# Designs tried in a protein design chat: miniprotein binders against q9bqp7. Part 206

Target 1, 240 residues: q9bqp7
Amino acid sequence: VPQNWFPIFNPERSDKPNASDPSVPLKIPLQRNVIPSVTRVLQQTMTKQQVFLLERWKQRMILELGEDGFKEYTSNVFLQGKRFHEALESILSPQETLKERDENLLKSGYIESVQHILKDVSGVRALESAVQHETLNYIGLLDCVAEYQGKLCVIDWKTSEKPKPFIQSTFDNPLQVVAYMGAMNHDTNYSFQVQCGLIVVAYKDGSPAHPHFMDAELCSQYWTKWLLRLEEYTEKKKNQ

## First folded at step 16 (miniprotein)

Design jC4
Fold by OpenDDE base, second read of step 17:
Structure jC4 (fold): chain B 240 residues (1-240), chain A 88 residues (1-88)
Amino acid sequence: as target 1 above (240 residues)
Amino acid sequence: SPERLEEIIRKLEEAVKLFEEGKIWYALLILYYVLEELEELIEETGDPELEEILFRVLWALYLIREGRPEEAIRILEEAIRRLEELIE
């Protein structure tokens, strides 16, 4: 049980978008500060077992592909992921839809993979936007806030070469999503709140992406876990 | 040269800082630059330790794309430590 409990949802904010909500997606820049990111908190609080499993997987991949093969593999995965996020931002941005899109960015298996998800995405409120939780003292950069199947969500886009059909296979991604939700819901730069999360796993071969929807209840459960990770991080920093 | 290694360390530290600030895209740009510099140094020196560091940076990039940026930061911190040991 967290020692310092804080709600994920803000009771002072309405779930309904105010008529005053800008028609253009928000893109708040991340400011340099001493405040830890969500990513840093999660990394510094990884278990020894998680670290071990990751290293073992790395060594296995090197053994299978060789050093040069592994280098090429990781470089390609990275590049593909970057292009995918750039393409998504272009697709979801109303302003960029009017610009000559690099057609080459749109011709990827990952983009094909998410097409069925994009059909259910509307009402984009934020893209690549910074969030800050002033009370809990953490920051993050979220990929997207939009309506998915009529529900306002923090959406996180992921790439994978392997199927991830279960939310549990997404590691700490659910924690990242709820951390962004909680921060946004209490960030004064935003006039609205989110109650749902969505993790979308896109696949290189163009097979249908897996949407991992997180309702308010599931978000609340992961929020508790996030708070515990944040407390652990805080304690670790005090002891250093 | 030690100066080139020091510059790589500075860039990696900046990338880690940017990750901590949530500026993932800016951090990624820096990491790409670091990869190019490391590859050049490896071609010049053939140092297996630099190859190991390169693999760590590549692995960090992979982890970021897999939605595991927290693990990526740890790997980058280890890469920095190894580079510092090479300069000593």
Scores: ipSAE 0.016, ipTM 0.259, lowest interface PAE 7.7, mean pLDDT 84
Fold by ESMFold2-Fast, scan of step 16:
Structure jC4 (fold): chain B 240 residues (1-240), chain A 88 residues (1-88)
Amino acid sequence: as target 1 above (240 residues)
Amino acid sequence: SPERLEEIIRKLEEAVKLFEEGKIWYALLILYYVLEELEELIEETGDPELEEILFRVLWALYLIREGRPEEAIRILEEAIRRLEELIE
């Protein structure tokens, strides 16, 4: 059972803007470390239910595509997701290195899917930025921190293919978001506090993306579940 | 325990109502509770019907994450019916 005195929100921080906040989005690089990442903790502590669903999905896909076809399919899904994140970082960044924009990258159906969400996003504070929880000793790389409909959120961008959905780690999305939130709120590289989350599911065919907003109360509830996963990970590490 | 199955049914009904109200993440939190209870009960009983019910709840969870709540609700309603059949 996790200790309930590790709060998600930092009592020393305000959720209101202050004059010392950066004018350009932060991008702290993820450095090599022995400290576990959020994704590693979640992957190593999947529930029996999650493992059951994932294995059942894999077997059905292998039956349909063959082993080589399944490997190619999953590689393509991963590559599409990576390109989508790169495109979003480019679109949301007011400052860029001297590089030419890739027309094909910005023309994807996924980018079309999120257009209506993007017009409600402003005040970007961090993009593809590393976070570390200094007390709980975990790290992560978050997609975006920005205001969505006036509320400062950790925003996580997800891709989905409707005809052949990729099911890997989908049920852990709220845990991932609150883990990043808690880390950022306790990371000395950041001065602000985030209390809300947003998970955006974008579609390959350009159908409108689904925004899943998480208020402060919901984030606190998922934070408790994240602490349980982190505790489970730590105990498994000691016993291996 | 019939009492535990009845509690799971109540929680699934609450989740369906929340999904219908568009309170997606609150409903998901309840589904996580149900998954933990079903896993524990399966470890105790080894009942294959509970494993089928578990898979339906997991699939509904996935459908919600994919932005398909109407399909998820239908799957959860089927899970509820199967649980009711286990209670005599």
Scores: ipSAE 0.012, ipTM 0.537, lowest interface PAE 7.7, mean pLDDT 82

Design jC5
Fold by OpenDDE base, second read of step 17:
Structure jC5 (fold): chain B 240 residues (1-240), chain A 88 residues (1-88)
Amino acid sequence: as target 1 above (240 residues)
Amino acid sequence: SPERLEEIIRKLEEAVKLFEEGKIWYALLILYYVLEELEELIEETGDPELLEILYRVLEALWLIKEGRPEEAIRILEEAIRRLEELIE
């Protein structure tokens, strides 16, 4: 049980979109601050087992591809991920803010993969927007806040070469999503609240993406785990 | 070549930015790429300064794994400064 419990949802915020909801998605810039990011907290609180598994995977990949092959692979994975996020931001942005769509960015297997998900996405409220939890003292950059199948969600887009049909296979991604939700729900820059999360795993081959929907109950469960990770991080920092 | 060092600097800056944004996996991928590029440069040049920078990037990776990304970021920022000094 977390020692410092804080709610994921803000009872002072209405779930009803106020008529004053901006027609343009919010894009709050991330401010460089001493405040830890969500991702930082998660990385610093990884278990020895998680670290071991990652190292083992790396060693295996190096053995299979060679060092140069692994470098190239890693670079390509990164570039593909970046391009995918840029393409999604362009797709989800209002037409008036559409910079010259590099048509080449839209021609990817990952974009093809998420097409069926994008059909169910509407009411985009934020894109690549910073969130800060003032009380719990963490920040993050969320990919998207939008309605998925009529439910307002924090959406996190992921790329994978391998199928990830289970939410458990996404490691700490559920924690990241709920951390963003909790921060946004208590960030004064946002006038609305989110109760759901969505992790979308896009595939390079264009096969249908896997949506991992997180309802309010599941979000609350992961929120407790997030708070424990945050406490562990805070304690580790005091002992340094 | 100065161009290769500039690219390494750009990648390290991007990694730092990604860490700050909480995109740790992407940052790690970039750092692994940087290690490989540094290794190649070291093999080609035999520059002991690049070897020290390589060790600092390895230390940063270790610190990230140990849950000390702030210290890792500081090390990476220092590595960037040292690389910039090599290009001047």
Scores: ipSAE 0.020, ipTM 0.346, lowest interface PAE 6.9, mean pLDDT 85
Fold by ESMFold2-Fast, scan of step 16:
Structure jC5 (fold): chain B 240 residues (1-240), chain A 88 residues (1-88)
Amino acid sequence: as target 1 above (240 residues)
Amino acid sequence: SPERLEEIIRKLEEAVKLFEEGKIWYALLILYYVLEELEELIEETGDPELLEILYRVLEALWLIKEGRPEEAIRILEEAIRRLEELIE
């Protein structure tokens, strides 16, 4: 158990829509400061296994592509991911039109991959929006908060060139989702409660995306693991 | 696939022998091959026992890089034992 346990859910909040809720999805800008981001905490507390999986992947790719080829490959992967997120934000924003976006942005195999998931997404409440946990002192930028099959979820969009994702990338995805969830549930910029998560893995070739739904119990289990990672980060910072 | 697990076992046994002979770099190349094969098999099967075995091989790799081959060999031998149990 973590030394400084804090609840993921806020008993003073509801997941039900209110008449005072804004009609446009929230997009709170991320402010730079000394408070660590979710991604920084996770990157600085990677296990020995995660670090070596990443190093092995890099060595394999460099052997296949060469140093310059590896750099080009990784740059292209990051660019494709960025474009995928931009396309999803455009599609899910009720005030966007196709004429306001580059049509080529919407033609990727990744967008084809998620079509069957998007038909079950509605009631978008936040897009590319900053969250801060004031008590636990961390920040993050979440992709989306919306109803998936009638359940309000923190939704995280992932891209993969393989039919199944690189195993390292699946380890921390649930932790990212619950970290964002816990922060949002205690952030004064938001008034609602999220109790479920959804990780969507989209494929470059347009194969159907895999949804990984996380109910409240599973979110609570991963929340405990996130608190342990946050505690580890704090201890490492103290012993510098 | 039992045939794929048997191949992984043979490769791990070869790596142990090479470490015992002091041929560290050749043994490391075999461990990287094993890690890649285990990752692919885990992606196909979702078997949590294979994930645990992957972790042990990674720990052995780290120990080798830290100059601790005798500890690495012990861990690899445990990984071999666990893989043999999965085939049965």
Scores: ipSAE 0.000, ipTM 0.228, lowest interface PAE 12.6, mean pLDDT 79

Design jC6
Fold by ESMFold2-Fast, scan of step 16:
Structure jC6 (fold): chain B 240 residues (1-240), chain A 88 residues (1-88)
Amino acid sequence: as target 1 above (240 residues)
Amino acid sequence: SPERLEEIIRKLEEAVKLFEEGKIWYALLILYYVLEELEELIEETGDPELEEILWRVFEALLLIREGRPEEAIRILEEAIRRLEELIE
């Protein structure tokens, strides 16, 4: 149990559309501050098992590919993920300019993988947008906030190479999603409430992506775990 | 699974013998295999004791890569004993 508990949901907000809500998805730029990001908190508070799995994965890959091959592989994985996110932002944006600029990004197996998920996504409210929890003092950059099968979700897009899955941060995905959700629900730049999450794992070979839906109860459970990670980070920072 | 634990024990014993024979590369390959098998079993069972044993085997692997095989062998022998205790 965290010592300083704070609720994930904001009782003063609703998930219902408001007539005054903007018709264009929000895209608030992330400002670099002394305030820690979600990714930094998670990276600095990895569990013993996460550290072990990451180091084991790294050593195994270096044995298979060599040091230079490992560097090239990890660079390629990063670039593939970046291109995938850029393509999704283009697809989900109502703006013609973004779609024209990013036309060539739409031709990957990862995009083929998510087609069946995208047909169930509508009512996009935010894309690549910054969130800040004013009370708990953390920031983040979320991928997407939209309705999935009629429910407003924080959506996180992930890529996976079936033959050699990337272990780094994959098991923190639920914590990342709820951290963004809690921040957005208490961020004055946003007016609505999000109570659900969706993690979409896309595959390089175009195999159908796996959607992992998180209802309000599951989000609340992972929120408690996120608060413990944030508390651990804060204590480590004080002792440095 | 007792049968799966027995196989892991056998592989760890094989790795120790290969270190004694100076076949470091082959012993390391067996340790990587053992780590993969332990990870699968932990995902199936959620057993925290298996998680501790996996961590110890990984530490032994790193010690061997750093040229500290005597320390690594002691850790592997402890891991073998702990796995035997889990069986019966």
Scores: ipSAE 0.000, ipTM 0.191, lowest interface PAE 13.2, mean pLDDT 79
Fold by OpenDDE base, second read of step 17:
Structure jC6 (fold): chain B 240 residues (1-240), chain A 88 residues (1-88)
Amino acid sequence: as target 1 above (240 residues)
Amino acid sequence: SPERLEEIIRKLEEAVKLFEEGKIWYALLILYYVLEELEELIEETGDPELEEILWRVFEALLLIREGRPEEAIRILEEAIRRLEELIE
């Protein structure tokens, strides 16, 4: 049980978008500060087992691909991921920004993979927008806030070349999503709140992306785990 | 050689930015790529300064994994400065 409990949802905010909601998605810039990011907290609080598994995977990949092959692989994965996020931001942005779309960015297996998900995405409220939890003292950059199948969600987009369940199981993606939700729900820059999360895993080969929907109950469960990770991080920092 | 160093600097800057944005996995991928590029340059040049920078970048990567990103960022920023000095 967290020592410092804080709610994920803000009872002072309405679940209904007020008529005053901006028609344009919010894009709040991330400010460089001493405040830890969500990802920083998660990385610093990884278990020894998680670190070991990641290192073992790396060593296996190097053995399989060689050092140069692994370099090329990692570079390509990064580039593809970056292009995918840029393409999604372009797709989800208002039509006025569409005129500057690099059509080449839209020609990817990952974009093809998420097409069926994008059909269910509407009401985009934020894209690549910073969130800050003032009380719990952490920040993050969320990919997207939009309605998925009529439910307002924090959406996190992930790329995967192969269905590698072992790599996915080591990722604290659900914790990241709820951390962004909790921060946004208590960030004064936002007039609304989110109750759901969505993790979308896009595939390079264009096979249908996997949506992992997180309802309010599941989000609350992961929120408790997030708070524990944040406390662990805070304690580690005091001991340094 | 200067062009390769400039590219390494750009990648390190991007890694720092990605890390600050909370995109740790992308940052780590970039750092692994940077390490490999530095290794290649060291093999070609035998420059002891590049070898020291490589070890510092590797240390930063380990610190990130250990959950000490602030120290890692400082090391990476210093590595960038040292690389810039090599280009000048």
Scores: ipSAE 0.017, ipTM 0.326, lowest interface PAE 7.0, mean pLDDT 85

Design jC7
Fold by OpenDDE base, second read of step 17:
Structure jC7 (fold): chain B 240 residues (1-240), chain A 88 residues (1-88)
Amino acid sequence: as target 1 above (240 residues)
Amino acid sequence: SPERLEEIIRKLEEAVKLFEEGKIWYALLILYYVLEELEELIEETGDPELFEILLRVWEALYLIEEGRPEEAIRILEEAIRRLEELIE
């Protein structure tokens, strides 16, 4: 049980979008400060065992691909991830803000993969926008806030390549999503709140993306786990 | 031990520079090398601060995979500062 409990949802904010909701998605810049990011908290609270497992995986990949092959693999993962996020931001942005869509960005297996999800996405409220939890003292950059199947969600987009695994820990993705939700719900830059999360795993081969929907109950469960990770991080920093 | 830490710092600085130049591939290579060196040092010393720095470098790699190299650079710069403090 967390020692310092804080609610994920803000009772002072209405669930109904106020008529004053901006028609343009919010894009609040991430400020460089001493406040830890969600990703920082999650990474620094990994167990030694988790780190060891990731390293073992890396070494195995190097043995399989060779050093140059692994380097190429990593470079490709980076490029694919970057292009995918750029393409999604372009797709989800209002037409008036659409910079010249590089048509080449839209011709990816990952974009094909998420097409069926995008059909259910509407009412985009934020894209690549910073959130800050003032009380719990953490920040993050969320990918998207939009309605998925009529439910307002924090949406996190992930890429996956089969059969090769990624370095990214899939286990902490739900924690990341709820951390962003909790921060946004208590960030004064936002006039609305979210009650749901969505993790979308896109596939390189264009196979249908896998949506992981998180309802309010599941979000609350992961929120408790997030608070424990945050407390662990805070304690670790005090002991340094 | 100080010499090894200085080398790690130099490598991280080089990685940051390469990122700023848009040479992402070369920067990634250096980061993986840094991880290996840090792991070896951690095995030898058991220093918890080095372990924290290792985790920060992993965070940077995670962000790079997500297409967020700017945030990764910030983390690497912080890691450099922390390593410098260990040498002082």
Scores: ipSAE 0.014, ipTM 0.273, lowest interface PAE 8.6, mean pLDDT 84
Fold by ESMFold2-Fast, scan of step 16:
Structure jC7 (fold): chain B 240 residues (1-240), chain A 88 residues (1-88)
Amino acid sequence: as target 1 above (240 residues)
Amino acid sequence: SPERLEEIIRKLEEAVKLFEEGKIWYALLILYYVLEELEELIEETGDPELFEILLRVWEALYLIEEGRPEEAIRILEEAIRRLEELIE
């Protein structure tokens, strides 16, 4: 149980569309400051076992590819992920001229992988948008807020290369989603309530992406775990 | 404590059932609990077998993220058998 519990949902907000809601998805820029990001908190509070597994994966890859090859591989994975997010932002944006210019980005296997998921996505309200939890003092940059199969979700897009082992050895992804959700629900830059999450894992070879839906009950349970990670981060910062 | 190992076994069995029902994220929440309990027991006992079991649970987690739940279930069933042997 966390020492400083705070609710994930805001009772003063609704997930229903409001006539005053912008017709164009929100894109609030992330302001750099000393307040920790969701990703920093998670990185700084990994278990000893998570650190050990990541180091084993790194050493195994270096043995296979060499140090320069490993650096090139990780840089390419990062760049592919970035391009995938840019392509999705373009696809989900109402600006048609941007879609035409980004044609080369739209041809990737990752985009092919998510086509069946995108058919169920509508009512986009935010894309690549900053969130801040003023009370709990953390920030983040979420990928997307939209309706998935009629439910308003924080959607997180992930890329995976199936042939490479130990690329992801944790389920911190649900913690990331609920952290963004809780921040958005209490951020004055937004007016709506999100109660559900969706993690979409897309594959480089174009095989069908896996959607992992999180209902309100599941989000509440992961929120408690996120609060514990924040507490660990704060305690580590005090002691060092 | 045999009682704590028995609780971990019950939680792993629950996770396997949830994976078979397609309730992936509920099953993952249970695995998170198992990982926390195993870490606490390892810090208390220093038992290397518990550490090996913990690593296998992490491997199962990776397989689920890669869309390979059948392989993950096989690893979790192996972990259950190893924990049962520690009680016996």
Scores: ipSAE 0.012, ipTM 0.384, lowest interface PAE 8.9, mean pLDDT 81

Design jC8
Fold by ESMFold2-Fast, scan of step 16:
Structure jC8 (fold): chain B 240 residues (1-240), chain A 88 residues (1-88)
Amino acid sequence: as target 1 above (240 residues)
Amino acid sequence: SPERLEEIIRKLEEAVKLFEEGKIWYALLILYYVLEELEELIEETGDPELEEILMRVYLALFLIEEGRPEEAIRILEEAIRRLEELIE
């Protein structure tokens, strides 16, 4: 149990749309500061299980691809993910000045993979937008806040390659989502309440993406785990 | 403690059921608990059989990440069997 428990949801906010909601999705820029990001907290507090899984994956990939091949593979995965996010932001934005590389990505397997999910996404409220938890002192850059099947969600887009899956921390994906959710719910730049999460795993070969919906109860459970990771980070920082 | 081993068995059975239902994020939350509990018991007892069981749960997590839930379920069922043997 965390020592400094704080609620994920803000009792003064509602997830219902109102007349003050902007017609254009919010995009607050992320400013460099001494305040830690969600990704930094998670990277600095990896569990023994995460370290073990990452090392096993790394050993397997190096055995298969060689050291140089492994570096090329990981660089390519990073670039594909970045381009996928850029394409999704373009698709979901009401203001569209498509750059040529974004147009090429609109035809990618990853974009084909998410088509069925995108049919259920509407009412976009934020895209590639910075969040800050004013009380717990952390920041993040979330992918998307939109309605999915009638529920306002923090949506996180993930890429996965078949047949050689890139091991992303399975443990951290839900934590990342709830960390953004808790920050947004307490950030004065936003006025609404988010209670649900959605992790969408898209596939390079165009296979249908897997939507992993997180209801309010599941979000609350992962929020407790996030608070423990944040506490661990804060304690480690004091000792360095 | 037989009671603690029985709780871990119940949690692993719950996780298997959740994986079979396609509720992977709920199942993973249960596996987190199981790993923490097993590590604590290993620190207290030094039991090499518990270390073997811990490694099987790690392997199951790896298989889930690889998109191989049926193999993960089989590994978890083997972990359950080994825990049952420890209390008998």
Scores: ipSAE 0.006, ipTM 0.330, lowest interface PAE 9.9, mean pLDDT 79
Fold by OpenDDE base, second read of step 17:
Structure jC8 (fold): chain B 240 residues (1-240), chain A 88 residues (1-88)
Amino acid sequence: as target 1 above (240 residues)
Amino acid sequence: SPERLEEIIRKLEEAVKLFEEGKIWYALLILYYVLEELEELIEETGDPELEEILMRVYLALFLIEEGRPEEAIRILEEAIRRLEELIE
């Protein structure tokens, strides 16, 4: 049980979208403060088992591809991921803000993969927007806040070459999503709150993406785990 | 200062090397240090390019957490390239 419990949901905010919600998605810049990011907290608090698995995977990849091959592989994966996020931001942005869509960005297997998910996405409220939890003292950059199948969600877009059919196979991604939710729900820059999360795993070959929906109950469960990770991080920093 | 950027580049290169060697934890520690240094520089300079580089380093960390260290290395290499262009 976390020593410093804080709610994921803000009871002072209405669940109902106020009619005054701006038609334009919010894009709040990340503030330049010495505040740990969600990703920093998660990385610094990885378990020995998680580290071992990652190292083992890396060693296997280096053995298979060689060092130079691994570098090239890594660079390509990053570039593909970046292009995918840029393409999604372009797709989800209002038409008036659409800079000349580089048609080449839209011609990817990952974009093809998420098409069936995008059909169920509407009411985009934020894109690539910073969130800050003032009380718990962490920040993050969320990919998207939108309605998925009529439910307002923090949506996190992931790329994978391998199928990830289970939410458990997404490692700490559920923790990241709920951390963003909790921060947004208590960030004064936002007038609304979210109760659901969505992790979308897009595939390079264009096969249908896997949506991992997180309802309010599941989000609450992962929120508890997030708080424990945050406490661990805080303790580690005090002892450094 | 160009000197601080050069040091960040060196640290990122070291992190990439450590990743390649399978020393993920040490690489992560270096990346966290780089993030702090970049954040300080951004506070001082307000350079939007450094903000973009910072975001790439964050993305790299995220990818590592997702079991995609290869993608993370690519991002870090791109970050290094952008930093080099900034010095140049």
Scores: ipSAE 0.013, ipTM 0.272, lowest interface PAE 7.7, mean pLDDT 84

